# VH-VL binders against q80uz0r647to840: the designs that were tried, part 5

Target 1, 194 residues: q80uz0r647to840
Amino acid sequence: RALVIAQELLSSEKAYVQMLQHLSLDFHGAVLRALENVEQEGREPLAQEELRQGLRELPAICDLHQGILESLEQRLGDCGEGQPQVADIFLAREQEFEHHAAHILQFDRYLGLLAESCLLSPRLATTVREFEQSSQGGGQSMKHRMLRVVQRLFQYQVLLTDYLNNLCPDSAEYDNTQSALTLISKVTDRANES

## First folded at step 18 (VH-VL)

Design j4
Fold by OpenDDE, fold request of step 20:
Structure j4 (fold): chain C 194 residues (1-194), chain A 124 residues (1-124), chain B 107 residues (1-107)
Amino acid sequence: as target 1 above (194 residues)
Amino acid sequence: QVQLVQSGAEVKKPGASVKVSCKASGYTFTSYIMNWVRQAPGQGLEWMGWINTDTGRPYYADDFKGRVTMTTDTSTSTAYMELRSLRSDDTAVYYCARETWYYDEGFYWYFDLWGQGTLVTVSS
Amino acid sequence: EIVMTQSPATLSVSPGERATLSCKASQSVDSYVVWYQQKPGQAPRLLIYDASTRATGIPARFSGSGSGTEFTLTISSLQSEDFAVYYCQQDDYSPWTFGQGTKLEIK
């Protein structure tokens, strides 16, 4: 049963990474290109830079989860029908999860900055709309897509808890899974406080 | 005067194509998204798709993909919608609608300007 | 796609009275709801966006409320020109979808 849950973790991670790739590569790139036009006009350069900095978290988060996905694929492929080792995948990337914390704290701010920039650039506004209508992300509004980035952490809590409940309490994986849950909870707690 | 003016009513046979025009005036054409919405007689509104008036890139609803083509002419500030392989259930009033947005902790989009509509009748 | 369901299909109200129109989404759309008014032989007219924000030029007697899956358009005191068909639209998920409309008629 623990293996089944780990497989669900892997499958959902694949879907999540696809979403992040669309968000961090396509949208991020398009927005930055549009912002170049605004910057050339010299309008509100500090606000533009702050927006750019906020948006940088998206590629970082994408990279984090691409790594997690690769590790999950490898671990589950190697264990066959045996007990998988997946908890350390998260523990090894504790510092990288700070990008999620940054996203949680700043996404409202950079969405506001994005809107301000859209007032200056109709092209940027249309870029936002083009991304929102895209089926790759479920065709959902920008705000909700940004929130979906954070929602994955709550999914981790659920999946890893279920995983934990199906492990031997005396196993190293059990202890590591508890540690992983603690790590994720530190980030999700920030989300709940925001 | 900000307005959208559409072409006149059309009568077509099944299998034919129709092209409806929508001329914008009073605002910067390329600064707003243009949508197309249709309404069958006595029925509700159905979104067909939209076009980026700056780049010309269209986005179609799934139900119309393969049969609809949206284009623009920036020199005349005119949007076009062509619907092919017409059938009887395509009989409707077709509207062009300008789309804009408002920000309130999120981007909210709405159709703030509509053409007067173009009746397309498909009959044998 | 998101299904928007309006109720009632027809609402009969006397001039000067309050009218309440309902719109339900098949899943949460937050406040991404727009209301339009359509009179016979005319194009739709924007009334409310962001569920509760009145468009420019719309009389104060029109108000929108709701979030998630339940939305309401209220006309506090009906005027003769308010008798029309009203549509709600969700703007959260593509494709953009409309309710089937509520016909507001004179009682």
Scores: ipSAE 0.871, ipTM 0.952, lowest interface PAE 0.5, mean pLDDT 94
Fold by ESMFold2, fold request of step 20:
Structure j4 (fold): chain C 194 residues (1-194), chain A 124 residues (1-124), chain B 107 residues (1-107)
Amino acid sequence: as target 1 above (194 residues)
Amino acid sequence: QVQLVQSGAEVKKPGASVKVSCKASGYTFTSYIMNWVRQAPGQGLEWMGWINTDTGRPYYADDFKGRVTMTTDTSTSTAYMELRSLRSDDTAVYYCARETWYYDEGFYWYFDLWGQGTLVTVSS
Amino acid sequence: EIVMTQSPATLSVSPGERATLSCKASQSVDSYVVWYQQKPGQAPRLLIYDASTRATGIPARFSGSGSGTEFTLTISSLQSEDFAVYYCQQDDYSPWTFGQGTKLEIK
């Protein structure tokens, strides 16, 4: 049963990475191109730089999850008959989850900065709408796309809890899974406090 | 005065094409998105697509892909919609509509200015 | 594609009374709903966006409410000029689909 849950973690991670790649490449690139026009006009360049810096969290989150996916593929593609060992994949990346914490705390602010920039640049506003139209992103509003970035962490809590309940309590994997849940919960607790 | 003025009514035969114009005045044409919406007699509104008036890049609804072309002429502040291979069920009033936005914890988009409509009748 | 379903298809109401028009989305669209009014022979006119925010120049007797999948347009005291067809539209998920309309008629 533990192996089935670990396979679900892998398959859902594949889908999540695909979503992140689309978001970080399309959105980030399109906004940067539009912001260069606004900056050339000599308007609020410090606010534009703050927005650019904040949007860099999306590529960093994408890199984190690409690494998680690669490790999951290696662990679950090789030895399918033994008890799975995946919890340390998350523990090894504890510092990298800070990018999720930064996103949770700041994405509303970055959307507001984007909207202020759109008041100064009709081209940027149209760029936002073109991204919302994108079929690979599901054609959903910008706010909902940003929220999907963090929803994965709550899925991890559900999946890792179910996984834990199917492990031997005396095993190292049980202890590591509890530690991974604590790590994920610390990040999601910032969402509840913001 | 902020306004969208469309070309006059047209009568076409099945298999022909029609090109409807929409001239903007009183505002900066390239600062707003332009949509096309049609309404068959006695029916509701059907979204056809939109065009980025600054770049000229269009986005079409699935039902119209392959038959519709949307263009702009920024020198005359005019948007165009051409519908090809006309069928009798293409008989409708065709509207252009300007789209704008409002921000409140998210981007909200809506059509704040509409053309008067262009009746296209397709009959054999 | 999100289907927007309006009810009733036709509503007969006396001037001075309240009208309540319903719009239901096939999946959640949060508050991303727009209302338009269309009088016979005229283009649509923006009434409400963001589910509840009145557009400039729209009288206070028009109010919108709802979130998620169910939305309501209420006209608290009908005037003779309010008899028209009303359309809802969602703008959360492309394509930006319209409801089929509710015709508001004099009783």
Scores: ipSAE 0.623, ipTM 0.851, lowest interface PAE 1.2, mean pLDDT 87
Fold by ESMFold2, fold request of step 20:
Structure j4 (fold): chain C 194 residues (1-194), chain A 124 residues (1-124), chain B 107 residues (1-107)
Amino acid sequence: as target 1 above (194 residues)
Amino acid sequence: QVQLVQSGAEVKKPGASVKVSCKASGYTFTSYIMNWVRQAPGQGLEWMGWINTDTGRPYYADDFKGRVTMTTDTSTSTAYMELRSLRSDDTAVYYCARETWYYDEGFYWYFDLWGQGTLVTVSS
Amino acid sequence: EIVMTQSPATLSVSPGERATLSCKASQSVDSYVVWYQQKPGQAPRLLIYDASTRATGIPARFSGSGSGTEFTLTISSLQSEDFAVYYCQQDDYSPWTFGQGTKLEIK
């Protein structure tokens, strides 16, 4: 019951980290390279520097989830009694979830800045389309890829709620899972309020 | 005048190859994506792939991968599509189409300029 | 791969009437739908993008609507020059696929 849900959390986290790596390493790197070419050819790029700084949230989110994945792999690989403990993995990283909050509040603005930069650089626009063509993760529009970053938090709410419902209410893991759900809900409330 | 002008009609036998040209004029060739789309007689439009006209990097639809080659010559502002190992069901009008974009809460892409089409007939 | 299904295959209408053409996606494509018009012997012409935005120079009698999986192209006060085949295309998921077309015949 609880173990099955914890295994689903692990397997879906693996898929999510692979998506984040593609977004934060491959696309982010290609955009930065295209921006540097524009800077070499063009004038002062203050809007481009703002975009560059805003895109920093993606690598930070990737680092957060790599840590979560590593901890999940260890906990489920080390499950000698068959009693998983996963909620504290999220609680230990509460501060790092602020990168998700920043992304929720800013991603539409940073997509708009990317579009403004594309007006100045046809090469950057083509870079966006080449990333959208990519078959990794099924090939999808840039807006949907940015939204997938947020959608994981809603998946956590579903998975952790199901997990909670299969725990003994007197257990420490039950209390920790409630706290993890509260943490995730605080971050997703930004999506509902903006 | 902004336009795409394609090479003339071709008649080929099965097993041969064909290379269709698409010359751009009136705009900066390397600033836009070029797509290839075909249309069999009496049938609908079929997307074949696109090419980054600045780098020359192509992207092919799965149904054509291994049989199609897309290239550019930036010095003449010309895109090329070569289809090899022709079969009778490759008989179609082949179009080049320029792709551009618009931003409104997301990137929207569309083909705003089309060549006149090149009829390729494959028959024994 | 997204399948775009257009209906009806052929639509016969009288001048001055309203024509409604349907395009359905096999999964959600949000608003990433483009409509093209193709007259006999001509290349396709861009009509609508972003599901509902008319391209420059397209008459106001053409309108698009829909999101998710269901999209429509509506032609109000049909004119004789509107005899053509109409194609939808999605541009949300690669490959960016076309529907099979709806032939609009003037009665």
Scores: ipSAE 0.607, ipTM 0.831, lowest interface PAE 1.3, mean pLDDT 87
Fold by OpenDDE, look of step 19:
Structure j4 (fold): chain C 194 residues (1-194), chain A 124 residues (1-124), chain B 107 residues (1-107)
Amino acid sequence: as target 1 above (194 residues)
Amino acid sequence: QVQLVQSGAEVKKPGASVKVSCKASGYTFTSYIMNWVRQAPGQGLEWMGWINTDTGRPYYADDFKGRVTMTTDTSTSTAYMELRSLRSDDTAVYYCARETWYYDEGFYWYFDLWGQGTLVTVSS
Amino acid sequence: EIVMTQSPATLSVSPGERATLSCKASQSVDSYVVWYQQKPGQAPRLLIYDASTRATGIPARFSGSGSGTEFTLTISSLQSEDFAVYYCQQDDYSPWTFGQGTKLEIK
């Protein structure tokens, strides 16, 4: 049962990473290009630097989860039908999850800044719309796509909890999974407070 | 006056192509994306796709991919929609619609300006 | 794609009375709903966006409400010019989809 849950974790991580790649490479890149064009046109500086700073979290988060995915693939590939070890994959990346925290805390401000910039740059607005139209990532609104980044953490809570419930309480993996849940909860708590 | 003016009614045979124009005036053409929506007689509205009037990049609904081409001429502030391989069920009024957005903790898009429509009749 | 279902198909109401039109989404679209009015022989006209925000120039008797999967367009006191077909549209998921429309006619 634990293995089955771990497999679900892996499969969902694959899908999530694909979505993140779209955000990181296509949206992030397109927005930056649009902002550069605005600068070249000699227009008044938009809150561009702050917007860029907010956007930096997307590539960082993408890198985090790409690493998680690779580790999951490796661990689950090696264990065969045995007991998987996946909890330490999260624990080893505790510092990287701060990017999620930053994303959560800056979410509203980021969208606000993006909107302000779009008011001054119709090109940026159309860039946002093109991204929303894209079928990659579900063809959903910007807000919802950004929220999916946060929602993944809650999915981790659910999956890891289910995983935990199917582990031997006396195992090292059990303890590590509890620690991983604590780690994720620290980040999601910030989401709930926002 | 802010308006979209479309080309006149068309009558086509099955297998033919039709190209509908939509001329914008009274606003900055490249500041808004342009959508195309059609309506069969007595039926509802069907979204066909849109074109970025700044970049010229179009996006087509799946049902129309391969048969539709959307273009713009920024010099004349005109959007074009060409539909090929026409069939009887393509008979409809075709609308161009300007799309803009409103921000309220999210981007909300809507069609705030419509052309008068172009009737395309496909009959043998 | 998201299916928008409007009800009733036809609504008969007397002038001066209240009209309530329903729009249901097959899945949650938050407040990403737009309402349009269409009179015979005319293009649609924007009424409401973001589910409840009235467009510029639209009379106060028009109001939109709802979130998630249930949406409502209300006309508080029907005027003669309000008899038309009304469409809802979701703007959350591509492709953007319309309801089949509600015809508001004079009782």
Scores: ipSAE 0.813, ipTM 0.912, lowest interface PAE 0.7, mean pLDDT 93

## First folded at step 19 (VH-VL)

Design k1
Fold by ESMFold2, fold request of step 20:
Structure k1 (fold): chain C 194 residues (1-194), chain A 124 residues (1-124), chain B 107 residues (1-107)
Amino acid sequence: as target 1 above (194 residues)
Amino acid sequence: QVQLVQSGAEVKKPGASVKVSCKASGYTFTSYIMNWVRQAPGQGLEWMGWINTDTGRPYYADDFKGRVTMTTDTSTSTAYMELRSLRSDDTAVYYCARETWYYDEGFYWYFDLWGQGTLVTVSS
Amino acid sequence: EIVMTQSPATLSVSPGERATLSCKASQSVDDYVVWYQQKPGQAPRLLIYDASTRATGIPARFSGSGSGTEFTLTISSLQSEDFAVYYCQQDDYSPWTFGQGTKLEIK
């Protein structure tokens, strides 16, 4: 049933946005504050600026998914008859999915830069561990949290495939869902290449 | 000389409290996380929690929340663990353990330095 | 909470022989596993971190392996000082839990 799968998209998107908000607001802010202290001591300003720039992908990904969530809530809050219409929500945001591609290509490098900064700042290292302890953040290692950002795209492939299989092939939603799957697959192909 | 030296053995009655100290030497105290781990006689290791030695912020294991307080004194490079409302099953050796990290495609954390342990005996 | 299960509870081995100690996680912890040794009357001592990397000063006869849910500590050519209790710990998911221990004793 297409509507049940669309509801699953909504509920899982809400959980994903909550995770992204914790990562992009709490962790990102704590890292930036710690980097400011290191920069005030005159240590490695260029490497730390590169880390700062790379971390900006997380807030951008969070913004993308807040928009997706809002649109899903609007579409599925209207329980009129017929098949749901959600595939265009993804198609409308094709450009914004490039933030995921950037994250896939660079997150290992940015984790390495973070670790280099932790060698210079014990407080930053402890900040990483405090974030890993947080039950609100799922209680996982930092690498797993960064990987969770991209794992959502694979979940979309599964959910949208199941959704497609429950749509009328003559419908516009069927065609749009095929296009959304193609869009998501282009981004995930970057993960296989990197 | 890098070491953790803990306070001496304690004998307590049920309902009392105990405060164990752990003095660090030979390294920068505030640059490492401090954990507390206990071991009941003949039993395995049980993690109790950790403290950010720079800020003094503690994180407690669920089984100890409400009964444990972890603190530090950075001027003496000493960590403290206080366990309240003692019961006979709190009889154990209590260890402090320094936590550090290594990076290889991710952050790996481990306890590289342990105190000698403090036996706390709770009996009526 | 992730449960770390060690087996066997006691392993009897002759000096000079090989010991193999097992640790199983209740769910995948990738390679986020640490091994400690505890001799009678002493505090634990770090042996292995990230499942397979020996800590500084640990003899080459100690080796760790595994990933996911299954982990092994191997001690080749056992020495008299190696008879102790061994604990695994996972550091992937908070709380960072220990196994119950394997006692390695002289046979």
Scores: ipSAE 0.640, ipTM 0.850, lowest interface PAE 1.2, mean pLDDT 87
Fold by OpenDDE, fold request of step 20:
Structure k1 (fold): chain C 194 residues (1-194), chain A 124 residues (1-124), chain B 107 residues (1-107)
Amino acid sequence: as target 1 above (194 residues)
Amino acid sequence: QVQLVQSGAEVKKPGASVKVSCKASGYTFTSYIMNWVRQAPGQGLEWMGWINTDTGRPYYADDFKGRVTMTTDTSTSTAYMELRSLRSDDTAVYYCARETWYYDEGFYWYFDLWGQGTLVTVSS
Amino acid sequence: EIVMTQSPATLSVSPGERATLSCKASQSVDDYVVWYQQKPGQAPRLLIYDASTRATGIPARFSGSGSGTEFTLTISSLQSEDFAVYYCQQDDYSPWTFGQGTKLEIK
């Protein structure tokens, strides 16, 4: 049933948002604080700024999915046992998914720049390790945590496809879901090409 | 000379506590993470946790939470590991190990420097 | 936690011969594997990190390979000093976990 799939979408979105919040609030904040020391020393200022700019995508992505989560909760709460309408939640945020595109294209560069900064700052290196150690996000390496950000989009493809297959083809939700899948595919295609 | 020197062997009774020291020399103590790993006789290696030598913040493996305390003294470049409520299965050689990293499209961490080990025997 | 399983438990090989040690992860750890050597009465010594990068000072006869769940430590031509216990360790997921070890003994 379409409702069951939508509920799975909501459940998985909650978990994903929690992961993003940890990444956005704790890691992002800690890294920026550590970078301040490096910047004050005047070492590699351009590289540091590029890193800072790249890292800004994390809060943006977090905000995007926080909004998606809130909308999903509302839609599924309001529909009761009826047919949910969730596809437009994604369509309304098409422009925001460009942050995912940016992340996909640049996260390798971010990691490289982060490593360079870690060479300059043992404190920053330890900050990275502390984040990797954290139970939130599964205690996994930084690289894989950043990849998880992208992996959610592929999960969307699977979930929304299954959702689509359980909708009436003549329904507006069916058409909107197809559009949503197209939107997500545009972003995931970039991931596959990178 | 870069090295880690640990305190001597300990014999303890069940329920007691033991505190092992690890003195670092030849490098900047606060620039490297310090780990603790133990090895029961004839057994493999078991990671216990690590400590941020700069801030003093420790991170413990779940199996040791509540019983272990890791600390540092930056003035003497010494790391400490205290294990409480000792039991017979805590009998092991305890190692301090310095952790560092290498980057290759990802952060790879490893223990590149080890103390000589401290035997802790727990017996009635 | 990730379980690292080494095989065989004991490997008997003659000096000058090739030794192949296996390490398997319960799930993919990409290339986040470290190898250590331990001789009796001594602390472990770092051999390989990043699955295949040889540590400084480690002889060229030691090599690491693998990715995902299957990893291998190879000693191309065993020397007398190579007979020891070898441990693999995954560095992808906390808590960091070790294999149970492979004892390399002289045949």
Scores: ipSAE 0.876, ipTM 0.955, lowest interface PAE 0.5, mean pLDDT 94
Fold by ESMFold2, look of step 23:
Structure k1 (fold): chain C 194 residues (1-194), chain A 124 residues (1-124), chain B 107 residues (1-107)
Amino acid sequence: as target 1 above (194 residues)
Amino acid sequence: QVQLVQSGAEVKKPGASVKVSCKASGYTFTSYIMNWVRQAPGQGLEWMGWINTDTGRPYYADDFKGRVTMTTDTSTSTAYMELRSLRSDDTAVYYCARETWYYDEGFYWYFDLWGQGTLVTVSS
Amino acid sequence: EIVMTQSPATLSVSPGERATLSCKASQSVDDYVVWYQQKPGQAPRLLIYDASTRATGIPARFSGSGSGTEFTLTISSLQSEDFAVYYCQQDDYSPWTFGQGTKLEIK
């Protein structure tokens, strides 16, 4: 049953990385292009520069999960596999999960800064709506797209808990999975506190 | 006076095309999104698509892709919707509607200004 | 796509009384719901956005409530001009679909 849950972790991670790549290519690029047009017109509010800096957390989150996906594919894609060992993939990237913590704490602020910029530039507002229109499986509101970035961490808690319950308590993988759950919980607890 | 004024009623035969105009007044045309919505007799509202009035880039509802073309003329502040290969079930009132937004913990979008509607009747 | 289901199809109410109109989404749309009024021979008019915020110039007798999948438009003291068709629309998931309408008629 452990292997089935590990395979679900892999398949859902692939879908998540595809979603993150879509956000990075479409949203981040579209907003930067729209802000560039505002600069061309001589409108350079300090809020727009803060917005640019905040948006850079999304590419960092995408890089983290590309690494997780690659490691999961390697561990679970081997033809001779017998026992899954996936918990250390998360533990090896503990510091990189701080990009998620930064996003959790700041995305409401950056969304508000985007709205302020839209008041100054109708083109930017239309760019936001065009992005909301686009998506695999239909478009969705900007707020919900930002929340989907965080939602994966709660899904990890569910998947890794189920995985843990199907491991031998004496195994090293059991201990590592407990540690991975603690790591993920530290990040998600910041969402609950804010 | 902030308003959308549409072209007059049309009577068409099956297989023909119709092009409805929507002229904006009293606001900056390119600062707002324009939608097209139709309403068949005795039916509800059916969204057809929208157009970025600044770039002219349209987004069509799936049911209308291949038959509809939406365009703008920014020099006259006018949006156009053309529906081709008309069928009798295309008989409807066609509306243009301006879309705007409000921010409160998220972007909320809504149609705050509507044209008076254009009746298109398709009959043999 | 999200299906918005309005009930009842027709509601008969006397002037001065309260009307309650229901709108149900096929999945959660949070508070991304808009209400429009349409009188015979007229274009729709915006009433409510983000489920509960009245548009500019809309009288206080109109109120919206709900979140998730269940939404309500309430008209607390009906005026003669309020007898019309009312549509809900969701704006959370593209395409931004309309309900089929509720006709509010004089009893």
Scores: ipSAE 0.658, ipTM 0.859, lowest interface PAE 1.0, mean pLDDT 87
Fold by OpenDDE, fold request of step 20:
Structure k1 (fold): chain C 194 residues (1-194), chain A 124 residues (1-124), chain B 107 residues (1-107)
Amino acid sequence: as target 1 above (194 residues)
Amino acid sequence: QVQLVQSGAEVKKPGASVKVSCKASGYTFTSYIMNWVRQAPGQGLEWMGWINTDTGRPYYADDFKGRVTMTTDTSTSTAYMELRSLRSDDTAVYYCARETWYYDEGFYWYFDLWGQGTLVTVSS
Amino acid sequence: EIVMTQSPATLSVSPGERATLSCKASQSVDDYVVWYQQKPGQAPRLLIYDASTRATGIPARFSGSGSGTEFTLTISSLQSEDFAVYYCQQDDYSPWTFGQGTKLEIK
């Protein structure tokens, strides 16, 4: 049933948003604070700025999915036992998904820059390790945590495909879901090419 | 020279506590994470936790939470590990280990420097 | 937690011969594996990190390989000082976990 899949989408989105919040609020904030100390030393200022710019995608992605979550909650709350309408939630945010594309493209670069900064600041390195230690993110390495950001898009492909397969082909939701899948695939294609 | 020197062997009764010290020398103490790993006689290695030597914030393995306290004294470049409510199965050699990292498209952490170990024997 | 399983428990090899030690993770840890050597009465010594990078001062006869769930430590030509216990460790998931060790003994 399409509704059941939509509910799974909502449930998994909640978990994903929590992960993003931890990544965006705690890690991003901590790293920026640590970078301020590095900047005071005047070492590699351009690299630091580039790193900060790269890391800005994290809160942007978090904001995107917070919005998606809110919309999903509303839509599923309103539909009762009827056919949910969730595909347009993604379509309305097509531009925001470019943050995922940016994340994919610059992932290796900003991790490298982060490492360079860590060489300059053992405190920053320890900050990274502390974040890796955090149970909220599964206690996984930074690299994999950053990759998990992108992995959600692949989950969307799976979930929305299942959703599609349980929709009436003549419905507007069916068409919108196909469009949503196309949207997501455009972003994931970049991931696969990287 | 760069080294970690631990305190001497301890013999304790069940229910007692033990505090092991690990003095660092030859490097900047606060620039490296300090870990504690133990090894029961004839057994493998067990990670206990680590401490941020700069801030003093510790992180414990779940199995030791509530019984272990890790601290540092930056003035003496010394790390401490206290284990409370000792049991017979706590009998082990306890190691402090310095942790550092290497980057290769990811942060890889490893223990590159070890103390000589401290035998803690818990017996009635 | 991630379970690291080493095999065999004991490996008997003659000096000059090749030794192959296995380490398996309960789930993928990518290349976040570290190898340590421990001789009797001594603390562990770092051998390999990042699954395949030799630590400073480690002889070239030591090599690490693998990714995902299967990892291997290879000693190409065993020297007398190589007979010891070897441990693998995963560094991908907290808590950091070790294998149970492989004892490399003289055949």
Scores: ipSAE 0.881, ipTM 0.955, lowest interface PAE 0.5, mean pLDDT 94

